# Designs tried in a protein design chat: VH-VL binders against Cytochrome c oxidase assembly factor 8 (COA8). Part 114

Target 1, 167 residues: Cytochrome c oxidase assembly factor 8 (COA8), of Homo sapiens (Human) (q96il0)
Amino acid sequence: APERGAERRDTAPSGVSRFCPPRKSCHDWIGPPDKYSNLRPVHFYIPENESPLEQKLRKLRQETQEWNQQFWANQNLTFSKEKEEFIHSRLKTKGLGLRTESGQKATLNAEEMADFYKEFLSKNFQKHMYYNRDWYKRNFAITFFMGKVALERIWNKLKQKQKKRSN
Key: E = the ipSAE of ESMFold2; O = the ipSAE of OpenDDE; V2 = 0.75 times the mean of E and O plus 0.25 times the DockQ between their complexes.

## First folded at step 13 (VH-VL)

Design md89 (from mc2 with heavy chain Y109F; framework fv_ebronucimab; at its last look DockQ between E and O 0.26; V2 from the best seeds 0.00; counts 0 for: pae E 3.5 > 2)
Fold by ESMFold2-Fast, scan of step 13:
Structure md89 (fold): chain C 167 residues (1-167), chain A 124 residues (1-124), chain B 111 residues (1-111)
Amino acid sequence: as target 1 above (167 residues)
Amino acid sequence: EVQLVESGGGLVQPGRSLRLSCAASGFTFSSYAMNWVRQAPGKGLEWVSGISGSGGRTSYADSVQGRFTISRDNGKNSLYLQMNSLRAEDTALYFCAKESPFDYLWGTFAFDIWGQGTMVTVSS
Amino acid sequence: QSELTQPRSVSGSPGQSVTISCTGSSSNIGSGYDVHWYQQHPGKAPKLLISGNSNRPSGVPDRFSGSKSGNTASLTISGLQAEDEADYYCQSYDSRLSGYVFGTGTDVTVL
């Protein structure tokens, strides 16, 4: 029969180390910021005796994290690309080169960039509204399942005490 | 239309390698966990491997652990199964399957969309 | 190998009801893990029929119903029709295997 530790699945990306503190203090681990989303991933510890309800909570939290990371990675990439396109377009309209005489990348001042920020926010308004709606739904669900898990743990402790008392 | 199309199957000799692909369309591929399920001729379904939406978490059936590698390319909406050290018992129709959206009340994770499968034959 | 046990075959006449059992163990159904059901017609991919013990996906007739108690889940097909002739598979999660497990499959014959 395999050891319980050997049965634990790799919950980290391939090439990332698996980590669990000494048994009595094993907890979730926080990783470095993702290159694209700028969010720190949480690597969830899987208990040996994880209940179905605990698994549902963990999967919900993991799925929510991946959804959140992917949303912000895409948003940051889109922002950076459109910002560069905007700068390029404005410099071309002014008859200016993309590089200064010192060879540095040409930039726009804060007043000019205000137009870009307004346009970006405006055209992404609906996307951000849907993100916020889904974010609230996900957090409600996480809270709901956390409550279910807490009640399950309390009930199991009461059952254990009741059974031991009746023995 | 939500669709999964497998490819890469064929006849292969024992001990060799084969790579399967699954092309996804009609849904946000990166938002869903994906799985490989196989079915030997005239036999039942057997789960092979699973991968999370981001590709950060993978899992494998004991029968393929150490030999098969699941991966995905979210930019190409594609799922892969790299099969190494193939055995006659790996002969099967290989299905690509998508996990359902998380049910916020019940937490259900069923395989809601399946491809038609790609046949892998490992002969002596 | 399948970890969930189903009868090899079940038969009925049109309009009758048939029930398919899916028996697991303490590491899967007995622990409370959800059971899903799939229908597979010859030469076709499986189709999700019941999710999370008793929920029907859009487009699945209400004559299909699921239940779960203890170590056993059941799929009931009421008003049996010719097109119900297919293989049926249950599926759950197994904590011992840390993976998904399917049933042995049941061939439903009409007539």
Scores: ipSAE 0.465, ipTM 0.771, lowest interface PAE 2.6, mean pLDDT 85
Fold by ESMFold2, look of step 14:
Structure md89 (fold): chain C 167 residues (1-167), chain A 124 residues (1-124), chain B 111 residues (1-111)
Amino acid sequence: as target 1 above (167 residues)
Amino acid sequence: EVQLVESGGGLVQPGRSLRLSCAASGFTFSSYAMNWVRQAPGKGLEWVSGISGSGGRTSYADSVQGRFTISRDNGKNSLYLQMNSLRAEDTALYFCAKESPFDYLWGTFAFDIWGQGTMVTVSS
Amino acid sequence: QSELTQPRSVSGSPGQSVTISCTGSSSNIGSGYDVHWYQQHPGKAPKLLISGNSNRPSGVPDRFSGSKSGNTASLTISGLQAEDEADYYCQSYDSRLSGYVFGTGTDVTVL
């Protein structure tokens, strides 16, 4: 079986991260923060003798990471875009320029910026509530399956030792 | 309410290309892995390709590896299948299918919602 | 392609039971991967019937049940009804192919 074709490369998801772990690593890797989501991706190891339960756990972890990365990448981009639009709109309403005399971006005072943060949170409240619900469901499942895998590995070790003594 | 609608099928000559689309509505598209499954006339189901919710992981059946490319645009709630170097044996009704939500006890992922399919005929 | 083997057809009278087998290999069902079942009426899309070997999704009658032992899964339809006349497919994951595989399909006829 070709080594490259039979084993998945542990490469960060496209469009979210540019980190690439060493080939044939036998460990999971944690990469640098993704510039879009600001989250650190995990690059999962695929063992050669992966059990069906281990494969389920890996799929759950991979899908959860990708889901989480996508959510925060979208929210971070939307937040930045809407923040700039809010500042520009308020500055233009006040008859002020977009840049200060020194060339730095003009800002709004803390009270005005608090208005933006409140409006953004209110606008996205339900979306973030569903995200939090799903985040806890996913992480509970991952923790539960980690326990199942641990038990499976202990049982396999006990069965292996018992078989050796019977030979 | 939940819908998957395939489009882009048609009659093409061998060696040509075709792009299928699947429009999703009624659920958070980016949360779920998606798959293409085909069915040749009078034959059974054959899995073709799958893609993770973010689009970062893809997989292909051996029969289409290197010729087909699955992709998605989560901003447009759309799944795609680019089909290159088409062969007569690719003639089939092509379904898009949504994977079910994860089951926190069992970790099973089945195909719980299917589209009606779009017909692809590859013939001289 | 690697396929899961099903009988071509099974039949039964209304109210009776029929069982559809789905036999795989050591790279799929024999390794312990789950089996899912789908029902397909002519001209229609498949419908999920059983997931995770034996779980019935909401809206699926309790006359449908599934089981798995060794490298064989079974779908049983108890109390067969006319609307159960359809094609049935099993599905699993195959580790050698790193992908999904479907069964050959079974035509259920209600006599």
Scores: ipSAE 0.365, ipTM 0.720, lowest interface PAE 3.5, mean pLDDT 84
Fold by OpenDDE, look of step 14:
Structure md89 (fold): chain C 167 residues (1-167), chain A 124 residues (1-124), chain B 111 residues (1-111)
Amino acid sequence: as target 1 above (167 residues)
Amino acid sequence: EVQLVESGGGLVQPGRSLRLSCAASGFTFSSYAMNWVRQAPGKGLEWVSGISGSGGRTSYADSVQGRFTISRDNGKNSLYLQMNSLRAEDTALYFCAKESPFDYLWGTFAFDIWGQGTMVTVSS
Amino acid sequence: QSELTQPRSVSGSPGQSVTISCTGSSSNIGSGYDVHWYQQHPGKAPKLLISGNSNRPSGVPDRFSGSKSGNTASLTISGLQAEDEADYYCQSYDSRLSGYVFGTGTDVTVL
């Protein structure tokens, strides 16, 4: 029985965004688009006196970013792979080579590609629905914690003003 | 099943180097921060190092700062700890620990999954 | 090393309630960082018992409860059972260390 080669699920190498902001930076940095996800990573600044709420918010944002990077990296790889397979299959069915007489990569027409997109979207519909649901959940949480951090900062400023008036 | 499996422990002399590995399975490895926690024989738990999901941020305990390096290969679902200039005080069972998903209600991070540990013994 | 302070040992009879304290400082528990609790049986890896001061993960019995006040967190084990004999560790974050900190550990014995 031929050993069914374990299909190495080409998991997108989670490109460690090697984007390192300058050590002396006191703000968030946006990196270039990731080569797999096409999303721009954010390097979050950590203040010296980061509050527990600020830390929670930062960690939530970071986790959400990593989740998004991974999702789109995998989705883009899957899309590219399936698109190439579709093109090859269709060309083969037509008795056409993968390259034209001029040496160019053979392409399908817009109508044939429309069928691919429709099928791809249909196949991945549920996956996108789950993604959207989780995206909303995460962003709602981020917004909620942003509000908490804002309130905390206001309160701390008020306390500092009161202490300065009492001295 | 979610699992962490540590390896690379052993007996080493002081001043030598050792590299620990942790193989992760059953979850999206790149989505979670990972940590090393050690336990000396008959002692409590000590946090050693942490790394973000993307690997872009690392942190270390003062006891290992400048000697240990945490890294990860998300394509291999693997966490590493390069330990240099080992000391007798580094003798411990080293655990790989995964941070929990963010709790959307409470905003908490804990170590929800642990490996079995790998023993490092530093002795002359 | 900035460790959270726990009692060395706590003992109780089956069916009793025992409480383990975890005392920190203004740079960790007192600053508002959450406290987590772990159970460790001999020769086993730690297991998460309580997350975020009082939340129980799935599969953790309801007899385990956590609380936090000021610089001190507490783990209460109600209706102590023989299987609860283990080491218990609190864990938090320390802003001065920029890292996680564990408690000194508490050995719980069932008499």
Scores: ipSAE 0.682, ipTM 0.879, lowest interface PAE 0.8, mean pLDDT 90
ESMFold2 (binder alone), look of step 14: mean pLDDT 92; pTM 0.945

Design md9 (from mc2 with heavy chain S31N; framework fv_ebronucimab; at its last look DockQ between E and O 0.28; V2 from the best seeds 0.00; counts 0 for: pae E 4.0 > 2)
Fold by ESMFold2-Fast, scan of step 13:
Structure md9 (fold): chain C 167 residues (1-167), chain A 124 residues (1-124), chain B 111 residues (1-111)
Amino acid sequence: as target 1 above (167 residues)
Amino acid sequence: EVQLVESGGGLVQPGRSLRLSCAASGFTFSNYAMNWVRQAPGKGLEWVSGISGSGGRTSYADSVQGRFTISRDNGKNSLYLQMNSLRAEDTALYFCAKESPFDYLWGTYAFDIWGQGTMVTVSS
Amino acid sequence: QSELTQPRSVSGSPGQSVTISCTGSSSNIGSGYDVHWYQQHPGKAPKLLISGNSNRPSGVPDRFSGSKSGNTASLTISGLQAEDEADYYCQSYDSRLSGYVFGTGTDVTVL
């Protein structure tokens, strides 16, 4: 049974063209960058004869991708919101409007924006440390299970070769 | 405090629809797959449906396939089960359950947190 | 539907050991999928007791242990206590169903 998430996206009544993975993919498929996280999603192929180890690896990789994508989507949304609030606050302090005489968004110079970036990074330092810790833990686990799956596949090929030779 | 609270159950006639909700708190809802599990009065547990953290992947038991739809709203920390074409055999206490974090030592996903359940009775 | 088979009931006296079996097939336990165990007291939600065949969650006494061999998983309760009187369910994944399956459930009675 194909991954129902992709099928559900295909049946969405939005009227807006949504990018979806190919239905008949025989391999993992890479999508365009997500509009919020800027990360490219991987749509995982589920083999018909998936083993328990392969399922554990696939679920771990899928869960890690979703965790990673949501972290960066949330981070980017928070960054954008706080950036606009910072610009608005600084312009108000200077007695300036949010738009220039030409109707463009009023901006701060690079020196003023550097203050925002320093504040944002300092404020989010602990959050990023926990992210990095969890990222390494997840990648260690993925690498470990990839090794187990590789060994399982080699062992299965050896068993089939021996069976074929005895025949 | 990690909590799941189901609601929306009640008495409904056969062939009608009902929507269940599950409100999550105390954890990052979007990071975990969620499931619906039911239990008929005096009977055992039966898995109904599951949904991935992003909502991009869903799965269903054969007994509810084509009739039930699982969905989630991560912005509201809520899980839903839309139940259509209800039958007497769907009468059960419906539990919302969270999948555990992947344990890198053991490599497993279990249902580590459960709600109290919401009762659905399908009767004429 | 395909369910994992458990004995309907198991009984023992305080301080004794009881074992609950959970028998599946080649599409679930026999394929090597992990088995999880849940404890349910009357009128309450299930509680995770054993994850991944033998791992105990925080707060679960060490007198509860799990094992798995071939198509069968087992939950052993040593030093049986009155508070252990409950229903116990095993759970695994089934590749033919592409979903989770629960056991038929076992009622543990403490004499």
Scores: ipSAE 0.365, ipTM 0.736, lowest interface PAE 3.0, mean pLDDT 85
Fold by ESMFold2, look of step 14:
Structure md9 (fold): chain C 167 residues (1-167), chain A 124 residues (1-124), chain B 111 residues (1-111)
Amino acid sequence: as target 1 above (167 residues)
Amino acid sequence: EVQLVESGGGLVQPGRSLRLSCAASGFTFSNYAMNWVRQAPGKGLEWVSGISGSGGRTSYADSVQGRFTISRDNGKNSLYLQMNSLRAEDTALYFCAKESPFDYLWGTYAFDIWGQGTMVTVSS
Amino acid sequence: QSELTQPRSVSGSPGQSVTISCTGSSSNIGSGYDVHWYQQHPGKAPKLLISGNSNRPSGVPDRFSGSKSGNTASLTISGLQAEDEADYYCQSYDSRLSGYVFGTGTDVTVL
């Protein structure tokens, strides 16, 4: 695995991790968790001799990662916002403050919070069902193209062995 | 129902700047890569710049590298092209174009939806 | 070479077939990248006609067909009709430029 090739630098504007892989890497890199989605981005290596099939796979994987990170970033923010609004509303109904005497955020007990969790799950059930469908479609496609790339590489290796023996 | 509408074109002097906008509707904008393509009067199509669905990856034709900046605001369903240091050869009709959904059988992406274009004229 | 080469014009009579070639280099079509075709009527935006070398999107008449061999892609219009009079562009990806490239364009005239 030589580290020879064109300089590659992946940059990520707002909404994605700012981790920057080494310039002369011959491998994919897994970055730190994204602030909003809590998912680790993969920074994909682009080889000098990337085949068209390999490029299709890389683009599909990049697009799937971005789609997945955006979905979970949005869901995490919605969950956090609605949870705080629920707690705030219930504390006000009880005549209680938003913070304890120690300065930490006041919260509700597990029984009281169960109503929130049930409501949130119900509201988002259909959205998560569509997400799961699309997630499986994307991962099936990725697996299919990974298989095609693997076969391409095996075929190329066999052609190289035949050329070496005939020399 | 699916629409791309460009705006922001006009007459501008060489060396000055313009910002083009493309408003998208009828599809989930953030799922698709977007591109700018230009066409000089009486000439063919020339790819200018592209941006991934999230905005995290951009690419540029050599003729505009360093002068033009592509961006998007997924909250406003809008694509942008900031054009600095304009030259006479940048005079063209500028189209925004959407990349197609991934075709699971043949694995292909093409520019399936185009706007009407906005005209940029660079002349003293 | 960073452009895809097409003939400047092609003509045919109604009902005949015409073929438009699109020739690239080892950094685009010659490497095996897909070729797409677009139709553009005067004063109109381009319209996707053929994707992935030979795949016809819904709503495109079956008289349009595409193929690719080696360094050259071809668009064939069988049964030429008056509304087929337009400009046609091929498109591919170029690995050296890390971006898309269009062909020089072909004006199709129906005689």
Scores: ipSAE 0.344, ipTM 0.715, lowest interface PAE 4.0, mean pLDDT 84
Fold by OpenDDE, look of step 14:
Structure md9 (fold): chain C 167 residues (1-167), chain A 124 residues (1-124), chain B 111 residues (1-111)
Amino acid sequence: as target 1 above (167 residues)
Amino acid sequence: EVQLVESGGGLVQPGRSLRLSCAASGFTFSNYAMNWVRQAPGKGLEWVSGISGSGGRTSYADSVQGRFTISRDNGKNSLYLQMNSLRAEDTALYFCAKESPFDYLWGTYAFDIWGQGTMVTVSS
Amino acid sequence: QSELTQPRSVSGSPGQSVTISCTGSSSNIGSGYDVHWYQQHPGKAPKLLISGNSNRPSGVPDRFSGSKSGNTASLTISGLQAEDEADYYCQSYDSRLSGYVFGTGTDVTVL
């Protein structure tokens, strides 16, 4: 019985954003685009006196970022793989080599590639729908918690002003 | 099925090193922060270390700071704990624990999935 | 290590209600960090029982309820059953430690 080679699902290596902001930074930093997802990672600043709400917001933003990075890294890998397979298959069907006489990588015309894109989008439609749904859900939550944090900060400022007037 | 399986525990002498592993399955591993929690025999739970989903952020209990290193390989769905300079007080059952997804209503993080643990015994 | 303080043991008869307290400080529960509760049977891994002070995960019976006030969180088990005999741990976050903290644990016995 031929050992069914476990299809190594080429999971995008979780690119640990090696972007380390300076230790003395007091703000969020945006890193260069990730090589797999093409998304720019944000390094979130952690204030010394981070409130529980601020922590929740930060964690939510971080989790959402990681979710997005993973989704697009996998999507881009899948797209690249399927695109290459499509090109190879179509060239083979045409009796064409993978390389031109000049040694360049053989390509398909725009019309043939349009068929690939249409098929790819159709195939991944459901996946994108779920992504969009979850994206909206996460961003709504982030916005909600941003509002809560803003209110908390206002309240804390007011309390500090009252304490200064009482002394 | 969502599952965590710890391995790498054993008997070691004080001052030696040990590496624990946790294999995750049934969920998108990279999307969740992971933690190590230990329980000494007949004692309570003690948080040891945590790592973010991407692995970019790590945290440690004071009791293990500078001796233990948490890491992860998201391509292998694996969590690790490198334990150096082991002490008798490090003797415990070590659990791998997954943080829950963010609750959009309550904004909470808890350890929703636990492994069965791997026993580490540090003795002369 | 800053542990959350729990009673060592709580006992009750079947059908009774028992409450387990979890007392923290201004750096954890008192700062507004959420409290989570775990159930651990002998020789088993902990199981999440209550998340975020009062939220019950799916599959957790409604007889378990959580509350929080000031520096103290409480787990109430109503209609105590034999299967509820276990160790219970509260958990929160401590800003001074920059890490998670567990309670000392409570042994619940069903008489």
Scores: ipSAE 0.526, ipTM 0.801, lowest interface PAE 1.0, mean pLDDT 89
ESMFold2 (binder alone), look of step 14: mean pLDDT 91; pTM 0.945

Design md90 (from mc2 with heavy chain A110Y; framework fv_ebronucimab)
Fold by ESMFold2-Fast, scan of step 13:
Structure md90 (fold): chain C 167 residues (1-167), chain A 124 residues (1-124), chain B 111 residues (1-111)
Amino acid sequence: as target 1 above (167 residues)
Amino acid sequence: EVQLVESGGGLVQPGRSLRLSCAASGFTFSSYAMNWVRQAPGKGLEWVSGISGSGGRTSYADSVQGRFTISRDNGKNSLYLQMNSLRAEDTALYFCAKESPFDYLWGTYYFDIWGQGTMVTVSS
Amino acid sequence: QSELTQPRSVSGSPGQSVTISCTGSSSNIGSGYDVHWYQQHPGKAPKLLISGNSNRPSGVPDRFSGSKSGNTASLTISGLQAEDEADYYCQSYDSRLSGYVFGTGTDVTVL
């Protein structure tokens, strides 16, 4: 039950994982792998005196993490769904049942599965290219803001030192 | 007092354009994603479009993709929906809705604040 | 369009309990996305009733409860009252559509 609101993406990543970061953490916390994306989420520590620029950096990092989690969760779910559909379609074409006599799921041989992998990779080639493009764009932006935050912190330290010495 | 007030609805002929506005007050507008949700007379709710707090991300329902454009002006605490190439099927009450996360990273988003809606009627 | 299936209507008498189901698919509720519920009185905007499957926002009576199992979520209204007569909608996220989806809606009548 979030008490604070913050800017977030209009679409959410996989919601199957619910966990609470350790209390009184002064550092970013790394959680367990998400069930669908298989990526470890980062819970960002919010400093008491966070500047507007530091907030923009943190929000950008959070939004990038959500985008990355959503991409891989969707990719993994799509892969699993299409793999099941491919197997079911091929078994139906052969006139075979979906289950063996022992009740286990029927499977295809490696040669037939190679056809699926080839098709999946081919149709996802452009999606992969767009993912890489956006990944580089996001990392460039994060690096840029990290630089701005570093300069802000240096400037503030210099200002504080000068004020203390003039007093 | 937290409030969303929609405006810009009206009667319009098929193929024409209309722009909806939503004025927000009582919360930090730029910190929250905003959405448009519509409801045809006697029908259920249908999500139309969403925009992130910064305006850097937008999303659309398949039924409106390429025809509608969502935008916001954080300096004016205002949300907009530009509706082009209107169809009879777009006839609905259009709600402005604020989005909030249930949890801060993995929960889906819910709509905690809604306007009263503005009616759009597309008829010849 | 709506991707989540709800019964068209349910009815009950004051003091009774009613349950509304919301059934999705593998790309939404079945993927583990949370379900939220809204109450809409005639001529009014929807109001958030349940967030995150079972969480009750401030001001919502404890007679409203939610649950989720598999690809189905449920809203239960116990101790039904006249003011509970309204339309109820579930909402989740759909990864295939990359957008939000609402249920078909359920009209609750208090007789």
Scores: ipSAE 0.000, ipTM 0.466, lowest interface PAE 17.6, mean pLDDT 79

Design md91 (from mc2 with heavy chain A110G; framework fv_ebronucimab)
Fold by ESMFold2-Fast, scan of step 13:
Order: sequence, then C-alpha cells, then structure tokens
Structure md91 (fold): chain C 167 residues (1-167), chain A 124 residues (1-124), chain B 111 residues (1-111)
Amino acid sequence: as target 1 above (167 residues)
Amino acid sequence: EVQLVESGGGLVQPGRSLRLSCAASGFTFSSYAMNWVRQAPGKGLEWVSGISGSGGRTSYADSVQGRFTISRDNGKNSLYLQMNSLRAEDTALYFCAKESPFDYLWGTYGFDIWGQGTMVTVSS
Amino acid sequence: QSELTQPRSVSGSPGQSVTISCTGSSSNIGSGYDVHWYQQHPGKAPKLLISGNSNRPSGVPDRFSGSKSGNTASLTISGLQAEDEADYYCQSYDSRLSGYVFGTGTDVTVL
C-alpha cells in the first residue's frame, strides 16, 4: 500500500505544478517547474521511523519551499502585470495604438524598457531586501538543524556499538 | 480578526457524499498547513485529515483513507473535505484547524486557530 | 488506531491543583514528539492551551503548565477556578500512523 505521508497527484491554485511520485516512495522527489515561480518543488519522503528532530528539519524545509514558491509566483505575476501597464501607458502618451498597422502588438525600445526595469527594482527594493534577509535566516536554521540531525545519528550509532559490545 | 468558518454540513443518507468548506480570513492562508478534526456527539477529538500550505502533501486517518479527500484553493482562501461513502460512524461536528507557524527555536506547534465546526449527521 | 491515554475525569476544589496525565507509546510521545494541550468548554471549539510541551500561548494564565518525560506528558492546573471546568485533550504526532493523534480527553470538575 502507498505510504500515508507520500505525496499524490494534486494541484494548488497558487500555481504549484502537479506531480505524482511512485506509490511506495522511499526518497525525496523533484517535480517540474511551477508555472509562476519557475522553481522546481521537492516532494519530501516521510520515513516510518522519523525522529522528532528529523520531522522539525523536514517541516522547516517544506515551509521554506512553500514560502519561496509563494514569493516568486507573486513577484513574477506582479512584474508581468506592471510591465503590460507600463507599455500601454507609454504608447498612449506617444499617441500610438496598442497594435501596429500589421496587427502585431506595439512594443517599446530597449531604452524605454530600461525605465520600467529601473522603476520596478526601485519600487520593490525593500521587498527584495526582506526576502533576502528571511532567505538567509531560513537557510541558517536549516543548516543548524541538519547539524543536529547528523549529531543525533552519530550518537545513536555510538549507543548501538556500546550495546553490542556489552551483550 | 483571524478566523475560520466551516460550512456544508447537514443530514445525509449512508453511502452518499457531502462536501465541507472552510473559509479563512485574517492570515496568509497559503503559508499554513490546515487540518480537519471531528468530534462525535459526547465523544473526544479525532484527527481526520491534513494538507500542506501549497496543497502538495495530504494525509488521512486510517478510518477515512480512500473515502475522504482534502483539498484547498489558496486563491479563494478556502479548505475543503470531500466525503464519499459516508457511514453512521462519520456522524460528528467537523472542525477546520490551522497549524501554528514553525518556531525556529522550539519547533512545530499545535493547532492555534479553530473554526466553530459544522455538524454532519449520517442517518437513514 | 492509537490514541493517547488520559484519565476520564479529574476533580478538585477552588484554589487547589490538579494534574492530567497523557500517556503514549514509542511511536509518538516516547519518540520525543511534542505534546500540545487543548481546552474545550461545552458547546465551544477547542482552544490551544499549551504548545510544544510547555509553552503558553498569549492570553493563557501562568497557572497552566505542561511537562513531558518518557512516554508521558502532564498538564497541571494550579489555583483551580470555576471557569476551568472543561474537557482537556492532549495531542501529538505518531510516526507509525504518519498523522496526528489526540488523547481520550479528561473532564475537569471544580467542586
């Protein structure tokens, strides 16, 4: 029977890609890129004998992945929306239509688009700074818990060796 | 301000289906795992199902595995429980509950926000 | 399926202390998984009372305390008051079930 904690085929309205790992997964799986964030999700295997410390590490990694996916999906959608609004506004200011005489979408030159990129980055500077700060905090915490898990495994192996020798 | 409101409960015949909804407000819904917990009249709490913030991971109690499906719509801040092949023993008040955020010092916490519950009665 | 064992009822007088035990197994509390406690008044939703073995959420009086040792967690209510009459449930994670388990519940009566 498939493991209770194993991920199945499903989708999220936030744009997370659907991925269906094998019924009896024994390892983590990497899915296809999300439509909005363009990041590959990791589907985590939950071992039957997972320790509390291992569960805390897994939970932190899963929460970090979801936080990261949410941030970039929102950022990419906002960028696309504001880019279209900027192009439309500038074409209106020039007295130009939204389409060329050939029926193609009207575009702005590289110099005009540079104004948009500069404004977008400036407007989102604080948001990106907070993202970077939290990204580093999360990765520090993940590394710290990985160290704790490694020490737990060493301690458990040491205890097993001692018990075998005494028996 | 932070609240969960369940709906969709009612009287249903054995073997039929029912879909529960939970509307969330006052927090970033997609950032938190959500759970369904039920309580039969005069009995204790029983965990039913859980779903991760993205919806990518789901889990179920043995008593409902294969019959119930948990899902969420993060764009609508809503959690769902599709209940199929209902039995008399599924009669209970169904609560939706939010998991506490992960604390980097202390680890995971319990269910910090609960709805008022919606009553499901399976009877002929 | 596995559930955590609690006494059915506990009673005390106003101002006294009572302790509620919650006993699990090697797949949950015995493995070191955190224990959470909930208070449920009649006709109301459960309220998180203690998180992560001993942490009190904002708004929970300091007369409520939690501890954990081996396979058993305990909730202690000191200075009992009439409003403490409620059902109390412990909760943990069970690795064998890959899901959450609740205790059988304890009815606290203030005499």
Scores: ipSAE 0.014, ipTM 0.611, lowest interface PAE 7.0, mean pLDDT 83

